VH-VL binders against Stonin-1 (STON1). Designs and how they scored, part 20

Target 1, 134 residues: Stonin-1 (STON1), of Homo sapiens (Human) (q9y6q2r275to408)
Amino acid sequence: GWSFMLRIPEKKNMMSSRQWGPIFLKVLPGGILQMYYEQGLEKPFKEIQLDPYCRLSEPKVENFSVAGKIHTVKIEHVSYTEKRKYHSKTEVVHEPDIEQMLKLGSTSYHDFLDFLTTVEEELMKLPAVSKPKK
Short names: E, the ipSAE of ESMFold2; O, the ipSAE of OpenDDE; V2, 0.75 times the mean of E and O plus 0.25 times the DockQ between their complexes.

## First folded at step 13 (VH-VL; framework fv_gatralimab)

Design g55 (from g43 with heavy chain S102T Y104E; at its last look DockQ between E and O 0.03; V2 from the best seeds 0.00; counts 0 for: pae O 7.7 > 2, placed apart)
Fold by OpenDDE, look of step 13:
Structure g55 (fold): chain C 134 residues (1-134), chain A 121 residues (1-121), chain B 111 residues (1-111)
Amino acid sequence: as target 1 above (134 residues)
Amino acid sequence: EVQLVESGGGLVQPGGSLRLSCAASGFTFSYYYMNWVRQAPGKGLEWVGQIRNKANSYTTHYAESVKGRFTISRDDSKNSLYLQMNSLKTEDTAVYYCARGTFEGYPFDYWGQGTTVTVSS
Amino acid sequence: DIVMTQTPLSLSVTPGQPASISCKSSQSLLHSDGKTYLNWVLQKPGQSPQRLIYEVSNRFSGVPDRFSGSGSGTDFTLKISRVEAEDVGVYYCMQGTYWPTFGQGTKLEIK
């Protein structure tokens, strides 16, 4: 596991600015992401099962403190929605709908990269999305 | 597992051209800055150049020794990095490595096996 | 370009004994973001370069704790507390604060 920062609240609220909250992050086999308030706690306060539609956003570097930057990445869930083109009654386009599940940050380059690598590896191991049985 | 595999090395005459490739796997290639580093026979490591990611408009930077002659490019859809070498000189003889940077360009955390370029008359 | 100067260029060490490599930069490697982008890379005989240390003192995954990096500004040191046979190779310091440049390399051999 790694010490990370979690962007809180998870969803952008127009009324309040998001803050960083320290967490301890674990990635378990099977693509399970566990978040703890602190390292060594018995239970995670949140657990997320990654699915084949999950992806990592492009990593970024953001300002964190006066003397430091934070490496950030989002875990996103990608779904496809059917949209009709405005000028065509018959043309249906599937556009990706990207939902942010969480935004994570690390001040440790090594930890950040390890996390990215680990998540990517787990995502690759996930079973292919079985077509929903109609 | 992160893998970088260089190819395209060979023997070329001075003034000639060569194109190297680096095939990346085991990571989201498009997120990372990529670098070329070379090593002349019996010599140390020399940074050749860098190409940034899409978020940074694929900007490229080159060592002064290769500027104007070498061109770095990438195809994210193919997880591939390229080094086009023109107007080759004998001093360009080296093993050429691709090295992964980060989304901010540092550090070089993974290296390929290298491909050998020999420039000789 | 930032010039990286390593000393010594070669050293022969008895197994179990410590080793130290110095790296000096022509300019401070302290970046505006507050970090110092100084890496150590090892190239074992007949192999590709491999990562050892990043940002002066951080060991990459899998790097034994006998390796340690220190320094600041323009002066950096790589130390091996107890040299082993597997540590043979050429060590390079590399700065990434500016456009990347490498030291000359230090060849470590076993006596």
Scores: ipSAE 0.014, ipTM 0.652, lowest interface PAE 7.7, mean pLDDT 90
Fold by ESMFold2, look of step 13:
Structure g55 (fold): chain C 134 residues (1-134), chain A 121 residues (1-121), chain B 111 residues (1-111)
Amino acid sequence: as target 1 above (134 residues)
Amino acid sequence: EVQLVESGGGLVQPGGSLRLSCAASGFTFSYYYMNWVRQAPGKGLEWVGQIRNKANSYTTHYAESVKGRFTISRDDSKNSLYLQMNSLKTEDTAVYYCARGTFEGYPFDYWGQGTTVTVSS
Amino acid sequence: DIVMTQTPLSLSVTPGQPASISCKSSQSLLHSDGKTYLNWVLQKPGQSPQRLIYEVSNRFSGVPDRFSGSGSGTDFTLKISRVEAEDVGVYYCMQGTYWPTFGQGTKLEIK
């Protein structure tokens, strides 16, 4: 497992802000991501089952004010919806709809790449399924 | 293993200043929020303030009882947390602990041994 | 600030007997994310505070299973099913749903 940072979505109370918090990540066989507040806890605070329509975004290097730079990546889920072309009454196309599941960051390039490789390997092992729907 | 070691406590007169340090090891210090918590003699625990991590631009928050007098800072290159205490009052007499936090809601998971500050004439 | 009120403030227990400590908050500790950030901390005599329970009922690593937490909203309880000599100390509830505040503490003694 790896020490990473999780991007915490904006909240509506006094403490709420869009912020990064430290987590301990594990990736289990079968494409299961576990997020722990710290290494050694019995239970993750969040667990995600990947399916074949999950993907890693292009990695980025983000700059935070005086804090410096971190390597970031998103885990995204792709689903398909039918869309009509603009001004067409009958023509329909299937377009991907991409939803962000997680945004993760690390200041360790080695840990970052190791995580990416591990997730990609697990994604490649997942069984083929029907295209996801909304 | 995670370790936090406070230092810099001592005896100081009212109105004086004192700077506390907390040396951290065994974890990626720059990822964590860090807190100061104090305990007056014979009393319970009181949160003093927090400094957030590198990714959150080191923003700080303080309990009302110390706001404007205390300043929390950190130096990630030295794995160190600091508390600058100015305009000290006898009510600031306490054992001061540094405590590691992660993010919203999670409790302080590791605590140092504490350093004693005594404010008296 | 959120006031955390513990009952009792002092508790003497015969070894092997159960103990129960109540913690009441001045407002709900249910966070907008659906979690309740009520934690328990133990300070043994002459020691610094140590972690015990997070998010109402989850034990930290190394905490014996005779410790259990429960509750919701504003009312919470820490139970020790069989008190042992090493359980002596002051127990604090702490909320993290808002800027942190602690209960007054409950001193547990062995009689």
Scores: ipSAE 0.412, ipTM 0.764, lowest interface PAE 2.9, mean pLDDT 86
ESMFold2 (binder alone), look of step 13: mean pLDDT 93; pTM 0.944

Design g56 (from g43 with heavy chain N53L Y58H; at its last look DockQ between E and O 0.52; V2 from the best seeds 0.00; counts 0 for: pae E 5.4 > 2)
Fold by OpenDDE, look of step 13:
Structure g56 (fold): chain C 134 residues (1-134), chain A 121 residues (1-121), chain B 111 residues (1-111)
Amino acid sequence: as target 1 above (134 residues)
Amino acid sequence: EVQLVESGGGLVQPGGSLRLSCAASGFTFSYYYMNWVRQAPGKGLEWVGQIRLKANSHTTHYAESVKGRFTISRDDSKNSLYLQMNSLKTEDTAVYYCARGSFYGYPFDYWGQGTTVTVSS
Amino acid sequence: DIVMTQTPLSLSVTPGQPASISCKSSQSLLHSDGKTYLNWVLQKPGQSPQRLIYEVSNRFSGVPDRFSGSGSGTDFTLKISRVEAEDVGVYYCMQGTYWPTFGQGTKLEIK
């Protein structure tokens, strides 16, 4: 596992500014993310099962604090929704609906890369989504 | 192992100033919220203030009892937390603890040994 | 500020007997994120405060299972199923849903 920063609250709230909170992050086989308030705790405060529709966003470097910059990445869930074009009664477009599951940050480039690699590997191991039988 | 070590306590006259320090080790200091908590002799715990992590800056909040007089700061490069106390009052006499914070619900997972501040004429 | 009220302020317990401490908040401690940030802290005699319970009912590492926390909204309880000599100290409830505030403390002594 790694020490990371978690953007909180997880969901953007128009009423409040998001902050960073420290976590200890583990990635388990099967694409399970466990987040702990502290390393060594018995139970994670949050556990996320990655699915085949999950993806990592483009990594970014953001300003963190006086301490420097932070490497950030989002775990996103991608779904496609059918949308009708406003001016066309007949044209239906499928647009990706991207839901941010969580935003993570690390000041350790090494840890950050290791995490990305680990998650990508786990995502690749997930079973392909079987097309719903029409 | 997580360690917090307070220092800088002492005897000071009313109206005087004192600066406390908290040296942190055993964790990535820059990741964590930090708090000051004090305990007057024979009394309970009182939250003094907190310094949080915000994008591009630190935010501080203080108890009403110390607002305008106390200032919390940190130097992440030195793994240090500070409490600048100005215009000290006799009621500020207490053991001052630094306490590590994480999330709202995990705000005091580690405590220092405390440093004693005595404000007396 | 959120006022935390503990009862009792002191209790004397015979070793092996249970103990219960109540903590009431002036407002609901349910945070918008769905969590309740109520902690319990123990300060043993001559020592610094130490973590005990977080988010109402979760024990920190190393905390014996004889300690349990419960409650919701504005009413919370810390229970010790079988009090031991090492449990002597002052217990504080603390809320972190808002700016942190502590209860008055409950002094636990052994009879």
Scores: ipSAE 0.390, ipTM 0.818, lowest interface PAE 1.7, mean pLDDT 91
Fold by ESMFold2, look of step 13:
Structure g56 (fold): chain C 134 residues (1-134), chain A 121 residues (1-121), chain B 111 residues (1-111)
Amino acid sequence: as target 1 above (134 residues)
Amino acid sequence: EVQLVESGGGLVQPGGSLRLSCAASGFTFSYYYMNWVRQAPGKGLEWVGQIRLKANSHTTHYAESVKGRFTISRDDSKNSLYLQMNSLKTEDTAVYYCARGSFYGYPFDYWGQGTTVTVSS
Amino acid sequence: DIVMTQTPLSLSVTPGQPASISCKSSQSLLHSDGKTYLNWVLQKPGQSPQRLIYEVSNRFSGVPDRFSGSGSGTDFTLKISRVEAEDVGVYYCMQGTYWPTFGQGTKLEIK
């Protein structure tokens, strides 16, 4: 596993849109992402089962000082919403909808790439499913 | 091994000032919220304040009892946390602990040994 | 500020016997993320505080399974199924759902 940072909204303080907190990440066989408050705990505080419609966003570098960098990525889920065309009772259109599941960051580029590679490998192994539903 | 080591405590008169330091090691200091917690002689624990990450613009929050008199800062390049205490009162007499924290209200999982501040005439 | 009230404030226990400590908050500790950030901390004689339990019932690494936490909303309990000599100290409940506040502490002694 890896020491990472998780971005979360701060409900009690609206002065910053970039609240980050430390986590320890694991990726288990079968595409299970576990988040722990720290390495060595018995139980994760959050666990997510990836499916084939999960994806990694384009990685970014976020600078916060002349010496401070954080490599960031989002885990996103793609789903579809069924819609009727205007003036038609029989025509149905499926539109993609992208939901951010997590935003993660690391100051270690090596750990960051290792995590990305691991997630991509697990996504490739997941069983095929029908198109996602909401 | 996570370590937090406080220093800078001492004897000071009411109205005086002190600056406490906390040296951190064994973890990525810049990833963690940092806190000061104090314990008056024979009393329980009292949270003093918190400083957040560089990514959060080092926002700070203080207990009402110290707001306006105490200032928390950090230097991530030195793995150091600071508490500037001004306009000290006898009620500020306590052992001051440096404590590591988290964004979810995860408890102070590592504490230093404490440094003693005594405010008396 | 959220007031945390512990009972009893002191407890004298024969080794091998159970102990129970109550902690009540002035407001619900349920966070908007669905979790309850009620924690327990132990301060052994002459030592700095140390972590025991987070998020109501989860033991930190190295904490014996004789320690258990329970509760919800405003009412929480720490239990020690069989008290040992090393358990002596002051136990604090602490909430992190809001800006942190501590209970008054419960001193556990061996008799």
Scores: ipSAE 0.130, ipTM 0.695, lowest interface PAE 5.4, mean pLDDT 85
ESMFold2 (binder alone), look of step 13: mean pLDDT 92; pTM 0.941

Design g57 (from g43 with heavy chain A55P; at its last look DockQ between E and O 0.42; V2 from the best seeds 0.00; counts 0 for: pae E 2.6 > 2)
Fold by OpenDDE, look of step 13:
Structure g57 (fold): chain C 134 residues (1-134), chain A 121 residues (1-121), chain B 111 residues (1-111)
Amino acid sequence: as target 1 above (134 residues)
Amino acid sequence: EVQLVESGGGLVQPGGSLRLSCAASGFTFSYYYMNWVRQAPGKGLEWVGQIRNKPNSYTTHYAESVKGRFTISRDDSKNSLYLQMNSLKTEDTAVYYCARGSFYGYPFDYWGQGTTVTVSS
Amino acid sequence: DIVMTQTPLSLSVTPGQPASISCKSSQSLLHSDGKTYLNWVLQKPGQSPQRLIYEVSNRFSGVPDRFSGSGSGTDFTLKISRVEAEDVGVYYCMQGTYWPTFGQGTKLEIK
């Protein structure tokens, strides 16, 4: 696992500014993300099962503190929703609906890369989405 | 292992100044909010102030009892927390602890051994 | 500021007997994020404060299971099912939902 920063709250709320909080992050086989308040705790405060619709966003470098920058990445869930264009009676456009599940950050480039690689590997191992049985 | 070590305590006259330091180790210091907590002799714990990380800056908040007199700062490159105490009063006499914090529900999960500040004429 | 009120302020307990400490806040400690940031801290004689419970009922690593925290809103309780000699010290509740404040402390002694 790695020491990371987590954006809190996880979802953007218009009423509150998000902050960075320290976590200890583990990636388990099967694409399971475990987040702990601290390394060594028995139970994660949050566990996320990645699914085949999850993806990593483009990594970015953002301002973190006076001392430096932070590497950031989002775990996103991508779904496709049918949107009818307001002015077109006949044109149905399928647009990706991207939901941010969480935003993570690390000041350690090494840890950051290792995490990305690990998550990508686990995502690739996930079973393909079976077509919904009609 | 997480360690916090306070230093800088001593005897000072009323109206004097003192600077406390807290040396952190065993964790990514820059990730955490840091707090100062004090304990007057034979009394309970009193939160003094907190410093938080913000993009390109630090934010601080202080207890009303020390506002305008105390200043918290940090140097992440040195894993150090500081408490500048000015215009000291006799009621500021206490053991001063640095404590690791967070906006999570587990703040104050680690404490230093404390450093004693005595304000006396 | 949030006022934290502990009761009792002192408690003498026979070893093996249970102990209970109450902590009341002047307003609800339920945060908008759905969590309640109420912690318990123990300061043993001659030592620095040490973590005990976080978010009302979660034991920190190494904390014996004889310690339990409960409560919601403005009323919280720390219970020790069987007090041991090593449990002697001053217990503080503290809230972190707002700017941190501590209770007065409860001194636990062995009879």
Scores: ipSAE 0.367, ipTM 0.812, lowest interface PAE 1.4, mean pLDDT 91
Fold by ESMFold2, look of step 13:
Structure g57 (fold): chain C 134 residues (1-134), chain A 121 residues (1-121), chain B 111 residues (1-111)
Amino acid sequence: as target 1 above (134 residues)
Amino acid sequence: EVQLVESGGGLVQPGGSLRLSCAASGFTFSYYYMNWVRQAPGKGLEWVGQIRNKPNSYTTHYAESVKGRFTISRDDSKNSLYLQMNSLKTEDTAVYYCARGSFYGYPFDYWGQGTTVTVSS
Amino acid sequence: DIVMTQTPLSLSVTPGQPASISCKSSQSLLHSDGKTYLNWVLQKPGQSPQRLIYEVSNRFSGVPDRFSGSGSGTDFTLKISRVEAEDVGVYYCMQGTYWPTFGQGTKLEIK
């Protein structure tokens, strides 16, 4: 497991806005991501099951201070929506819909790369499923 | 091992100023929100304020009892948290604790040993 | 601000017997994210506060399973199924659904 930061969506309550905060992150066999408030707790506060339509975004380096840089990556879920073209009733096209599931960050390049590698390996092992639909 | 060590407490007269420090070690300080909590003699715990981390622009929030008089700051390069206390009142007399926090309503999981501030004539 | 009211304020318990502490909030602690940020903290004699329970019922690492939390909305309870000598101290409930506030504390003593 690894110490990371997680970006939280806005409007958690009247007092909160979008936040970055510390988590302890685990990746289990079968593509299960677990997020804990800290190392050593019995229960994760959030758990995500990856499927073959999940992917890692391109990693970025974000400058939050002169003395520090943060390596960030998103976990995204791709779904396809079938549509007929208006002028071609016999033709069906797929339009991808990309949903950001998580945005994660680390100040340790070594931990960051280790995480990316681990997730990619688990994604490659997932069983085939039908394409998700919106 | 996570450690938080407060310092800078002392005796001060009403209307005076004092600056407290908290030295942190054993964790990635720059990831965490940091808090001050105080305990008046023979009384319970009272949250004083919080400073968030750099990705959240070091935003601060204060209890009404100290708003406008106290200022929380941090220096991530020194793993240090500070509390500047101005216009001190006798009711500010307390043990002041540095406490590590998080972005949810998660409780303060690690506390320092405290430093004593006494405000009296 | 959210007022947290604990009862009893003092409790004397024979070793090996159960103890129960009530905490009531002036407003519901159910957050819009579906979680209830009601926590318990223990301050042993001469020591700094230490973490005990988070989100109503979850024990922190190293907290014995004789400690359990329950409740919802505005009414919460901390139970110790079998009190031991090391359990003496002052127990505080604390809410984090809003900016933090603490109960007055419950002093637990061994009889």
Scores: ipSAE 0.448, ipTM 0.783, lowest interface PAE 2.6, mean pLDDT 87
ESMFold2 (binder alone), look of step 13: mean pLDDT 92; pTM 0.932

Design g58 (from g43 with heavy chain A55L Y58H; at its last look DockQ between E and O 0.48; V2 from the best seeds 0.00; counts 0 for: pae E 3.1 > 2)
Fold by OpenDDE, look of step 13:
Structure g58 (fold): chain C 134 residues (1-134), chain A 121 residues (1-121), chain B 111 residues (1-111)
Amino acid sequence: as target 1 above (134 residues)
Amino acid sequence: EVQLVESGGGLVQPGGSLRLSCAASGFTFSYYYMNWVRQAPGKGLEWVGQIRNKLNSHTTHYAESVKGRFTISRDDSKNSLYLQMNSLKTEDTAVYYCARGSFYGYPFDYWGQGTTVTVSS
Amino acid sequence: DIVMTQTPLSLSVTPGQPASISCKSSQSLLHSDGKTYLNWVLQKPGQSPQRLIYEVSNRFSGVPDRFSGSGSGTDFTLKISRVEAEDVGVYYCMQGTYWPTFGQGTKLEIK
């Protein structure tokens, strides 16, 4: 596992600004993310099962504090919804609906890369999305 | 292992100044909110103030009892927390602890040994 | 500021007997994120405060299972099922939903 920062709250709230909170993050086989308040705790405060629709966002470097910058990545759930164009009676466009599940950050580039690699590997091992039965 | 070590305590006259330090180790210091908590002799715990990391800055908040007189700062490159105490009063006499905090309900999970500040004429 | 009120302020318990400490807040400690940031801290004689319970009912690592926390909103309780000699000290409730404030402390002694 790794020490990371978690953006809190997980979902953007129009009424409040999000902050960073420290966590200890583990990735288990099967694409399970476990988040702990502290390393060594018996139980995670949150556990997320990644599914085949989950993706990692483009990693970014953001300002963190006076201490420096932070490497950030989002875990997103991607779904496709049919949207009708307002001006077109016939044109149906499939637009990706991207839901942010988590935003994570690390000041350790090494840990960050290791995490990305680990998650990507686990995502690749997940079963393929079964075609919706017509 | 997480460690917090306070230093800088001593005897000072009313109206005087003192600067406390807290040396942190065993964790990524910059990830955590840090707090100062004090305990007057024979009394309970009193939160003094907190410092948080914010975008390109630090945010601080203080108890009303010390507001305007005390300043909390941190140097993440040195894993250090500071408490600058000015205009000290006799009621500021206490053991001062640094305590690690978090945005989560996991605050004050680690405490230092404390450093004693005595304000007396 | 949130006022935390502990009762009793002192407690003398026979070893092996249970103990209960109440903590009341002046307003609800339920945070907008859905969590209640109420902690219990123990300060043993001559020692620094140490973590005991977080978020009402969660024991920190190394805390014996004889300790339990409960409550919601404004009313919280710390229970010790079987008090041991090592449990002697002053117990503080602390809220972190708002800017941190502590209860007065409850001194636990052994009879």
Scores: ipSAE 0.340, ipTM 0.808, lowest interface PAE 1.8, mean pLDDT 90
Fold by ESMFold2, look of step 13:
Structure g58 (fold): chain C 134 residues (1-134), chain A 121 residues (1-121), chain B 111 residues (1-111)
Amino acid sequence: as target 1 above (134 residues)
Amino acid sequence: EVQLVESGGGLVQPGGSLRLSCAASGFTFSYYYMNWVRQAPGKGLEWVGQIRNKLNSHTTHYAESVKGRFTISRDDSKNSLYLQMNSLKTEDTAVYYCARGSFYGYPFDYWGQGTTVTVSS
Amino acid sequence: DIVMTQTPLSLSVTPGQPASISCKSSQSLLHSDGKTYLNWVLQKPGQSPQRLIYEVSNRFSGVPDRFSGSGSGTDFTLKISRVEAEDVGVYYCMQGTYWPTFGQGTKLEIK
């Protein structure tokens, strides 16, 4: 597991600008993400099961001062909504509906890459994508 | 292993100033919120204030009893937390602990050994 | 500020016997995120405070299972099922739902 930062909203159901809190993050076989307040605790405070529609966003580097960098990534869930093409009665397209599940960050590039690799490996072990859900 | 070590305590006269330090090791210091907690002789624990992590712009919050007199700062490159105490009163006599915190609700999970401040003529 | 009231303020216990400490808050500690940030801290004689229980009932690593926490809303309890000599010290409840406040402490002694 790894020491990471989790994006913390100001209130339940709202995100705050630049609010981040420390977590200890584990990725278990089967694509299970566990978030602990610290290493060594018996229970995670949050657990997420990845499914085939989950993905990693493009990683970013966020700079807050000349002395600070944080590597960030989002865990996103993609679902598709059927929508007819404009002026077509029979053509249907599947437009993505992208939902942010988590936003995570690390000041260690080594830990960040290790996390990304681990998640991608677990995603590849999940069943292939199928028909749109929405 | 998480370690916190306070220093800078001593004897000072009322109205004086003193600067406390806390050296941190064994964790990614820049991720954590840091706190000062004090304990007057024979008394219970009293929270003094908090400084948040760098990504939260090192914002600070203080107990009313010290607001305007005490200033918390940190230097993440040195893994160090500071407490500048000005306009000291005899009521500020206490053992001062630095304590590691996290975002809202999670308790102070690691504490230093404390450093003693005595404010007396 | 949230007032935390502990009872009793001191407790003498024969080794092997249970102990129970009550903590009451001046208002509900239920946070809007659905969690209750009521914690317990132990200060052994001559030592700095150490973590014991977080979020009402969860033990920190290395805390023996004879320690248990319970409660909700404004009423909370710490229990020690069988007190041992190493358990002596002052127990504080502390809330983190708001800016932190501590109870007065409960001194546990061996009879």
Scores: ipSAE 0.399, ipTM 0.767, lowest interface PAE 3.1, mean pLDDT 86
ESMFold2 (binder alone), look of step 13: mean pLDDT 92; pTM 0.941

